# Designs tried in a protein design chat: miniprotein binders against tRNA-specific 2-thiouridylase MnmA (mnmA). Part 22

Target 1, 344 residues: tRNA-specific 2-thiouridylase MnmA (mnmA), of Desulfotalea psychrophila (q6aiz6)
Amino acid sequence: MIKNITGIAMSGGVDSTATAILQKQKGPVLGFFMKLNQPDYETQRDRVSQIAQKLDIKLEIIDLTEEFQEYVLKYFSASYFKGLTPNPCIICNKEIKFGLFQQAILRQGVERIATGHYAQIHKTAAGYQLHKGVDPHKDQSYFLSRLSQEQLAHSIFPLGGMHKGAIYDLVEAHGFHDFRGTESQDVCFLEQDNVVDFLEQTAEFSASSGNIVMNDGKILGKHKGLHRYTVGQRRGLGISYPVPLYVINLDVKNNNVIVGENEQLFHKTMAISDIHWISQPEREDLLHASVHIRSTHKGAQASVILKENNRASVIFDEPQRAITPGQFATIYKDTQVLGSGVIL
Below, E stands for the ipSAE of ESMFold2; O stands for the ipSAE of OpenDDE; V2 stands for 0.75 times the mean of E and O plus 0.25 times the DockQ between their complexes.

## First folded at step 14 (miniprotein)

Design n1 (from k1 with I5L A56I; at its last look DockQ between E and O 0.91; V2 from the best seeds 0.81)
Fold by OpenDDE base, look of step 14:
Structure n1 (fold): chain B 344 residues (1-344), chain A 87 residues (1-87)
Amino acid sequence: as target 1 above (344 residues)
Amino acid sequence: DRETLQRLLDELEELIRELDELAREADELGSPELANEIRFLAELLRWLVDYMRRLINQGDYDRVNRFLQFIRYLLRLIKEFKDRIRE
């Protein structure tokens, strides 16, 4: 192992470029670009190559197209067809970016991979802790909530202690002036502007029309497949009602979209399963913590009752809107990510 | 003492039955979401009763006490749900 080389995950975005700059200042680096059969792969590749050249970084391309399809896209499509709303970014980070991609980089003799994620890793005697980035608007720790201790041990997040403004200043100081006004590349390599179109192109696509119903069984209309709807959705229902209606549940068994009023979206209770702990609380079977129920959620205080088989019951102090099966609940203690589970 | 704890657990089992009934009432009132939350609480309470029994048998009274405090919180929450059904 060449202990002194840091691998850089380069995507062509401002964050990865800043990461490359910062790590190159610290020591020797090797750049890596991930091929996932992106629609604009050639354009992205060329951009990354130009950045690498400008920074005098050797670039290697790692093709994980098949693996991405197997681990992320199948999960994504299968989830929707089960009436679940997936989080492909969390899966991609776990299985691909910090999984197979990291492993491929490490096999090159690199000790650690640096990425442009806005999160922090704290090494303690008890292990590695994952914390929120210092920029609350750019914090990406939620998407990293499924990483193992080993994955964290081989990761560097140079941007975790920085604000986005400082990142622009940094890259501009190094001659990169074209990043402002560009959308930050998502943590996930899924460029899915149209989830529905993607799903309908899958081999597993078998959409069946069904009923849009109220809780009392009143039929209000027809839907064109459950995969087109998520909990909390208001648009695209095609129904007329005196008050705004929202998707409150998907009944896969009966192939019904259940709709209701906004108040019916608020719940205090939630069950989670398949809990992964980054930092397992020692001997705690009852936690009071901040729980995020989706990537854009600010977190809500809740009691978390840890059960057998990596399950928990969650009771929020205040009702939360649109708790969505299939999404991930991430459990925080202050800035520390304790772990995450799948919402049932 | 162990006897007092057992009595309390018995009372909680009665409360679980009450919650099951309350959930049924909520369904009948056309509030399945509320019913589901009540059922959730009933199942949680059932789990807690069983878990506390195990803790008692293990002599782990510290954990028992922590969960008793939490149950007090749950009782307040249950009252809130009861009030919502009665409205």
Scores: ipSAE 0.816, ipTM 0.938, lowest interface PAE 0.6, mean pLDDT 91
Fold by ESMFold2, look of step 14:
Structure n1 (fold): chain B 344 residues (1-344), chain A 87 residues (1-87)
Amino acid sequence: as target 1 above (344 residues)
Amino acid sequence: DRETLQRLLDELEELIRELDELAREADELGSPELANEIRFLAELLRWLVDYMRRLINQGDYDRVNRFLQFIRYLLRLIKEFKDRIRE
């Protein structure tokens, strides 16, 4: 059991390196790196090991490749069969980074785990709150909206109160001069393109070619499997038409990609299900809140009508572009993440 | 007034029937996205009417008044959809 030691999630990027520096200044630390199915695992492992050595941090590797592979296949395949666009980073945070990885670290007797996320955890009398990071360009709170109270209780986000420029200054002051002006290494390898490639290589995954059609039934071409297309997508359609066309719907029943003009992507209405609350709004069944429909969305004011069975109806004050079934809608009150639900 | 609220809910049920017809019109015009939004609003109004009747029976008039303000917003949104279809 490792008493009074803080675990550090290390990934080889500037953010995890800054996290390690900051936490080591506060007390004893132990570094942890998770092995998944990263395509460049050996290079990343060597980089993390080099950083840990420079910082005099003992590094442990936690191998989750089997568990990750089983989970990815099940979740993403099921989503794509339903014509849904899954959110890899939200689910990875909930189930892998703060799930299996955190649990493995806790079993070694480490009580608190620090990660390089740009978000804030506020402890109150009523529990833990998740808040946006102070750097609005780096805030990652959207991706953490499924975390439980228990997961937050064991987590430390030292970068949440900092701006990215200060992070570079910090690591440079400690002898790391090679992060500024180079490719990011904090990018999650679980991006949709990587997952799609992985699924297609798996013998258990099967997808059928079908038609790319307009609402009136006009056939414009063929698609390479519904799983390769996302609502709002313009590029990669392989079709010719006098005006730009975008994916407006994935029709599983007929195996069609439905395309249309940009104006057809704007809607005020959205249903969500499977709502998870980090901070449940007490005695409220009608909220007016900021709702984010994807990580790059700036957020939009909406009326949120809370219904039975963890469902809600959402009416935006202004039309929103490319509301995508399978993605997550995250509900904010000011800087606080209240919770999130799956877009239907 | 309880009787005035019940009359309003009855009027909303008539509006729901109009929305069902409007959604069919949007389908016939080849605008299934608009039709789906109208069906969403019709279903939400059905849910709201049932919910408000429960709140009235429970005597929770503070919450009823909050939802009355939201219903006025929905009526403006419905007018916007009517205008889009009839143009």
Scores: ipSAE 0.739, ipTM 0.918, lowest interface PAE 0.9, mean pLDDT 87
ESMFold2 (binder alone), look of step 14: mean pLDDT 78; pTM 0.698

Design n2 (from k1 with F81Y; at its last look DockQ between E and O 0.90; V2 from the best seeds 0.82)
Fold by OpenDDE base, look of step 14:
Structure n2 (fold): chain B 344 residues (1-344), chain A 87 residues (1-87)
Amino acid sequence: as target 1 above (344 residues)
Amino acid sequence: DRETIQRLLDELEELIRELDELAREADELGSPELANEIRFLAELLRWLVDYMRRLANQGDYDRVNRFLQFIRYLLRLIKEYKDRIRE
């Protein structure tokens, strides 16, 4: 192992560029770009190459196209076809970015990988803790909620203690002036903004039209496949009703989209499974914590009852809107990410 | 003591039956979402009763007491749902 080399995950974005700059100031670095069969791969590659050249960083390209398809895209598609709403970014971080990509970098004798994520790692006697980034608007700790202790041990988040404004100032001071206004959150390498188009191109796609129904069984219209709908969705229903209706549930068994009023989207209870603990609470089977039910959720206070087989029951203090099966619930204690589970 | 805990657990079993009925009433009233939340609570209470029995059998009365305190919180929530069904 060449001691003291830091691998830099370079994506061509402002955050990865800032990360490269900061780490290069601390010691020797090696740049890495991930190929995932992105449609604009060549453009991205060229951009990353230019940045690496400007920073005098040796760049290596790691191709994980097949692995990304296997671990992320199949999960993504399969989830929608099961009436679930996936979070491919969490899976990508776990399996690809801090998984196979990190492993490939470490095999080259690099000790740790630095990424442009807005999160913090605190090393303690008990292990590595994951914390929110200091910038509340840029915090990406939710997307890292499935990382292992080993993955955290080999990770550096130089931006976790910084605000986004300071990042722009940093890169501009080093001659990068073209990043403002081009903010891509390089959290996920899923390129297609159009989930529906992507899904319809998959081999598993079968257009199965069904009914849009109320809870009482009243048929209001037809849907063009369950994959086109998510809990809380209002647009694209194609129905007329005196009050706004929302997708409140997907009935895969009967191939129905269940719609209802906004009030029907609010619940205090949910179940989660497949809990992964970054920091397992010692001997606590009952927690009061902040629970985030999606990446954009601000978190809500809840009682978490830990059950067998990495399951929990969650009871929110206040009703939460559009709790969505397949999404991840991330459990926080203050700024600390305790863990996450899949919402059932 | 063990006897007191058993009595409390028996009372909780009665409450679970009440919740099952309440969930059915919610369904009949056309509030399946409410019914589902009530069922969720019923299932949680069933789990808690069983878990507390195991804890009691292990002599871990501290944990039993902690969960009993939590159940008091659940009782407030149950009351809220009950009130919503009666409106």
Scores: ipSAE 0.819, ipTM 0.937, lowest interface PAE 0.6, mean pLDDT 91
Fold by ESMFold2, look of step 14:
Structure n2 (fold): chain B 344 residues (1-344), chain A 87 residues (1-87)
Amino acid sequence: as target 1 above (344 residues)
Amino acid sequence: DRETIQRLLDELEELIRELDELAREADELGSPELANEIRFLAELLRWLVDYMRRLANQGDYDRVNRFLQFIRYLLRLIKEYKDRIRE
């Protein structure tokens, strides 16, 4: 009987292991592991299988290799071609982990899927809300800001109310003593460096060399493709200059990496597009909210002017460093994720 | 009332023209980031003027007044940028 079974997204790290332990204590579970084009797939599969065996959880593998290339690679290639810096983890969560992977699991008749994300789902009369995890160092709500109401309705985040230290204590109490003090194995395979390397290995991706220039047009060096650079970056420029220089802009038209001093990275304004609302403001065309412009950003208060066609103009109370086209701006009200849009 | 709001919106359109010139001045000073900020504000003000004109025509003066308060904030930001350019 597969009914009443909770699916567990297992990835071989401490967080997914703790999730499996917690959910198995509440009822029958079935483990699921996602096969993509990850370079260490066989090693990861073996680790997940060992953990599942030790927990007495049946593990099923869902192969999404072809779908990975359709959704993720096309998104990243198109973004880089436009001089945008994509966010691989947000797209992976939306389209793969909570998209195709979740749907494949639900088709097997399980009701909901638990993952090891540090975020909270609150059901209200108006629908499902996404909130920050309580551990501020581990909160992952930023990366979940594109999830639909249906995706949230089928999701459980058991770790959202816990701190990372308690997670280590939990898994150690259940016989897993080798997670503490090692790098997390729950790290997303789709980090920017991994995606860039993967794209360069495909026959569909090609990029050309160009110049590294100052705003005044002075050429300081050469680059090996705009896709290798991110606004705010200092390292890896291969240029000499008396003061530190940072990537200020990626100029697709002229195939130039534009560099400048740190002070040139600060702006109060940005436009966002393709806004997705988890919890849409009903009667506000103007709101004041905390906006996060990337996962490592601490958030900043801003006025958000809601425009037609899922666009907004954002004016921060204080200048923000390295606002990066192609990344996502996630709009928070207190702990609640309202939604996110693509930075233009 | 509606006529007073229309007059204020017409005055804002003149300010928007001044902002286009200010953005060119920022470019001449080698501050393209400031010029882009000013152009952003000019475009936003154009949109706000059109939007508030539509709201006033619909009789939604509460929302018009809310955006007028926000425009007061934008005017302070514009003054800050003008001071930086012409100092």
Scores: ipSAE 0.756, ipTM 0.918, lowest interface PAE 0.8, mean pLDDT 87
ESMFold2 (binder alone), look of step 14: mean pLDDT 78; pTM 0.718

Design n3 (from k1 with Q6E N36R; at its last look DockQ between E and O 0.91; V2 from the best seeds 0.82)
Fold by ESMFold2, look of step 14:
Structure n3 (fold): chain B 344 residues (1-344), chain A 87 residues (1-87)
Amino acid sequence: as target 1 above (344 residues)
Amino acid sequence: DRETIERLLDELEELIRELDELAREADELGSPELAREIRFLAELLRWLVDYMRRLANQGDYDRVNRFLQFIRYLLRLIKEFKDRIRE
């Protein structure tokens, strides 16, 4: 029988380790580790290498540092110039993990790549569908909503049908006893704090101080650059006021952070652009669906009016808190991801 | 039935003008977030009027009727915004 090698995305955490164990039971595997701008690269590299050696998996390192640095500077700087709050994990999955990294792995003759994502891929007569992982606390389908049909066709998500407790049991049964009760090594470098720090250290990134104001123009303080603030944020404002205040808008024209009370964060209306469909709604211009405005959002029922140029108008049944321009709205039908767009 | 649809669309265009004025009222009351949502609805209604005319020209009255039902929902939302501004 012809046996193809499965690529394993290894990152040194419990999920990637479990993925490697499960796939090695099914056939020959090769491990791949992605080098980016990880702050503790040497420590992570050593851990991934030790795991690969213990599992008897040949490991290759794919260096994408230059591509990642140029992409981060371009995407995040452009977003912040427009007063947008970018989403690092969605874009990294589309362009880096399942883009450049997947492409490099496939060029070595590997047929498919397994990753430790908690999501499900279903092949149907109409194409590949992306579905939520079965563990609701670990589901990562939101972050995968920009993947193409080709990217899904080359992907395997072995953990999508499992719960996290079973993953710890699996790796412990194979001699890995130090994952439970410690911070996961699968944490993405692109957490917002790390990206902001990275951008500020580059000579090309420029940001200016400005005012923290209320809608009536009252100045309450100074901000340290619009890129440091997110709609819905309460902490780090450095102002004093009798009631809690939150960032309600980033005003690029006047270089102001606009603050207000919690009630001012609730809205029923949202425009989205640059829509990507994993499963395109056929001949529907108006649909009613669950829309998630961030990864931690519980999802809310909304009317979605599909317009030209990959745009939509979204009206939620109930007001939603802190709809944030630059983040992604992901459209679900039951467990299925239909697609996502950029919040305007 | 086509002439009835055109008369309804003309009434919606008058409502759009009323929404533009309502948005200015919200700005004058110091509620730019409410004004933004009202302008969103006005823009959406303009788009819907144009779109429903195109559908009617194509004879797709089933979709025209679906959007007319959705517009009745929008009218209730507009009333909620009016109540917030004028009371």
Scores: ipSAE 0.750, ipTM 0.920, lowest interface PAE 0.8, mean pLDDT 87
Fold by OpenDDE base, look of step 14:
Structure n3 (fold): chain B 344 residues (1-344), chain A 87 residues (1-87)
Amino acid sequence: as target 1 above (344 residues)
Amino acid sequence: DRETIERLLDELEELIRELDELAREADELGSPELAREIRFLAELLRWLVDYMRRLANQGDYDRVNRFLQFIRYLLRLIKEFKDRIRE
């Protein structure tokens, strides 16, 4: 192992470029670009190549197209067809970016991979802790909530202690002036502007029309497949009602979209399963913590009752809107990510 | 003591039965979301009763007491749900 080389995950975005700059200042680096059969792969590749050249970084391309399909896209499509709303970014980070991609980089003799994620890793005597980035608007720790201790041990997040403004200043100081006004690349390599179109192109696609119903069984209309709807959705229902209606549940068994008023979206209770702990609380079976129920959620205080088989019951102090099966609940203690589970 | 704990657990079992009834009432009133939350609480309490019994059998009365304190919090939540059903 060449202990002194840092691998850089380069995507062509401002964050990865800043990461490359910062790590190159610290020591020798090797650049890596991940091929996932992106629609604009050639354009992205060329951009990354130009950045690498400008920074005098050797670039290697790692093709994980098949693996991405197997681990992320199948999960994504299968989830929707089960009436679940997936989080492909969390899966991609776990299985691909910090999984197979990291492993491929490490096999090159690199000790650690640096990425442009806004999160922090704290090494302690008890292990590696994952914390929120210092920029609350750019924090990406939620998407990293499924990483193992080993994955964290081989990761560097140079941007975790920085604000986005400082990142622009940094890259501009190094001659990169074209990043402002560009959308930050998503943590996930999934460019899915149209989830529905993607799903309908899958081999597993079998849209069955069904009923849009109220809780009392009143039929309000027809839907064109459950995969087109998520909990909390208001648009695209095609129904007329005196008050705004929202998707409150998907009944896969009966192939019904259940709709209701906004108030019916608020709940205090939630069950989670398949909990992965980054930092397992020692001997605690009852926690009071901040729980995020989706990537855009600010977190809500809750009691978390830890059960057997990586399950928990969650009771929020205040009702939360649109708790969505299939999404991930991430449990925080202050800035520390304790772990995450799948919402049932 | 063990006897006091068992008495409290018996009381909780009665409360669980009450919650089951409340959930049924919520369904009858056309509030299935409320019914689901009530059922969630009932199931949680069932789990807690069993878990506390196991803890008590292990002599871990400190943890039993912690969960009893938490149940006091749940009782407030249950009251909130009861109030919503009565509205």
Scores: ipSAE 0.822, ipTM 0.940, lowest interface PAE 0.6, mean pLDDT 91
ESMFold2 (binder alone), look of step 14: mean pLDDT 76; pTM 0.680

Design n4 (from k1 with L45M I78L; at its last look DockQ between E and O 0.87; V2 from the best seeds 0.79)
Fold by ESMFold2, look of step 14:
Structure n4 (fold): chain B 344 residues (1-344), chain A 87 residues (1-87)
Amino acid sequence: as target 1 above (344 residues)
Amino acid sequence: DRETIQRLLDELEELIRELDELAREADELGSPELANEIRFLAELMRWLVDYMRRLANQGDYDRVNRFLQFIRYLLRLLKEFKDRIRE
């Protein structure tokens, strides 16, 4: 009844603009801009409105500020309290961008929504598959590894088969000449510093100072709260030592940041829990796959032993650096995302 | 061949108990990360032995043999860890 209109997630950057151009060529579109706790919201809103107007696209604003704030506080605070390092972009994609935002758009009567993500959705007889984007420097499939079949069914990723250079050429051919050389507006604003500062401003968040120690108990300094530190971190420790030291563990029980040399960050073993499968593997107990332990990780071959209750034991063929509890391990078969789990 | 597999699994459980001492050796040499890896592998092998026992009771010897080959891989990894500790 609503003319089969395609929704466009517009954010004011080159990727969302290219998405809007491509989808408008295929049929009627309706633009949607998500209001969260963005820095410079007013500037971004005005830019998105101007782009939508130039493309003759009706734009609606979906205000999710309260929902985002409540979810961010609950998820991040609980994670940091447990000594875990959360992944804000994966959770934002699952719960906000493809959760609340997608749901609000579908309630407008739109059947599907296009976003500027560099990933591919392949529909098969068995369901929807998520695949890497073809541009290896822009691939975002890692961050989409928690999406459900229903979320994928309502999504379109027009940029997944394209390279970034072609995206700039496309928008310039359509009258947008200011994107090249300008920082993109399509990236997640939930960088580590912003989340930590935001959490510390709330009256409900509390963190205790403690010691920075080596494994043998030698005290090297004080920390301002475990939530300020991440496994693999070298900077911001405020300690003096003859060789470089890195955070190797966050000890919640004793409220200690444990530091050590780079070699202490390498491990072959990892446990994961809360596994979500986009595509259930054929094997039900053991597979050999490429596993990525963070977005910047190049992936490593591993044996994955599937256990009960969506748990697995992972044995990498080669030691991996800075396996970080609370982050996500994403399991790939070639270009296909099979699923992801929370690192324990 | 259930009886032969059960005897092999019993021998594996005895070997797994020795891994707790190996982990303590790694701790005493200042390698708690290696000790934790050894403990992880020991717990995984205990889980695998129990799992293979259930598979053998169900007559699924093809899966049991696959996991026995994986156990052989894990034993080679543990030997590598042991060599690092003793050096």
Scores: ipSAE 0.748, ipTM 0.918, lowest interface PAE 0.8, mean pLDDT 87
Fold by OpenDDE base, look of step 14:
Structure n4 (fold): chain B 344 residues (1-344), chain A 87 residues (1-87)
Amino acid sequence: as target 1 above (344 residues)
Amino acid sequence: DRETIQRLLDELEELIRELDELAREADELGSPELANEIRFLAELMRWLVDYMRRLANQGDYDRVNRFLQFIRYLLRLLKEFKDRIRE
């Protein structure tokens, strides 16, 4: 192992560029770009190459196209066809970015990889803790909630202690002026805007039209496949009703989209499964914690009852809107990510 | 003591039956979402009763007591559900 070399995950975004700059100031670095069969791969590659050249960083391209298809895209499509709403970013981070990509980098003799994620790693006697980034608007700790201790041990998040404004200032000071107004692609390689189109192009696409129904069984219209709908959705229903209606449930068995009023979206109770602990609470079978039910959720206080087989029951102090099966619930104690589970 | 805990657990089983009935009432009133939450609570309470029995059998009365306190919280939640059904 060549001690003191840091691998830089370079995506061509502002966050990865800032990360490269900061790590290069600390010691020798190697740049790595991940090929995942992005629609704009060539453009991204060229951008990353230019950035690497400007920073005098040797760049290596790691192709994980097949692995990304196997671990992320199949999960993504299969979830929608089961009436679930996936979080491909969490899976991608776990299996690809901090999985196979990290492993490929480490095999080259690099000790750790640095990424542009807004999160913090705290090393303790008990292990590595994952914490929120200091910028509450840029915190990405939710997407890292499935990382192992080993993955955390080999990761550096230089931006976790910084605000986004300071990142722009940093890259501009180094001659990168074209990042303002652009979004970082460092979190997810999937464009969410084309979910339906993507799904309909998959080999597994067999979705059939069905009924849009109320809880009383009243048929209000037809849907064009369950994959087009998620809990809390209002747009694209194509129904007329005196009050706003929302997707409240997907009935896969009967191929129905169940719709209802906004009040029907609020629940205090939730079940989660497949819990992964970053920091397992010692001997606690009852927790009071902040639970985030999606990436954009601010967190809500809840009682978490830990059950057998990495399951838990969650009771929120206040009703939460649009709890969505297939999404991840991330459990926090203050800024610390304790773990996450799949919402049932 | 063990006997007192057993009595309390028996009382909780009666409350679970009440929850099942409330869920049925919610369904009859056309509130399946509420019914599902009540059923969720009932199933959780069933699990808790069994878990507390196991704890008691292990002599871990401290944890039993902790969960009994949590059951008091669940009873407040039950009251909220009852109020919503009567609305």
Scores: ipSAE 0.770, ipTM 0.917, lowest interface PAE 0.6, mean pLDDT 90
ESMFold2 (binder alone), look of step 14: mean pLDDT 76; pTM 0.661

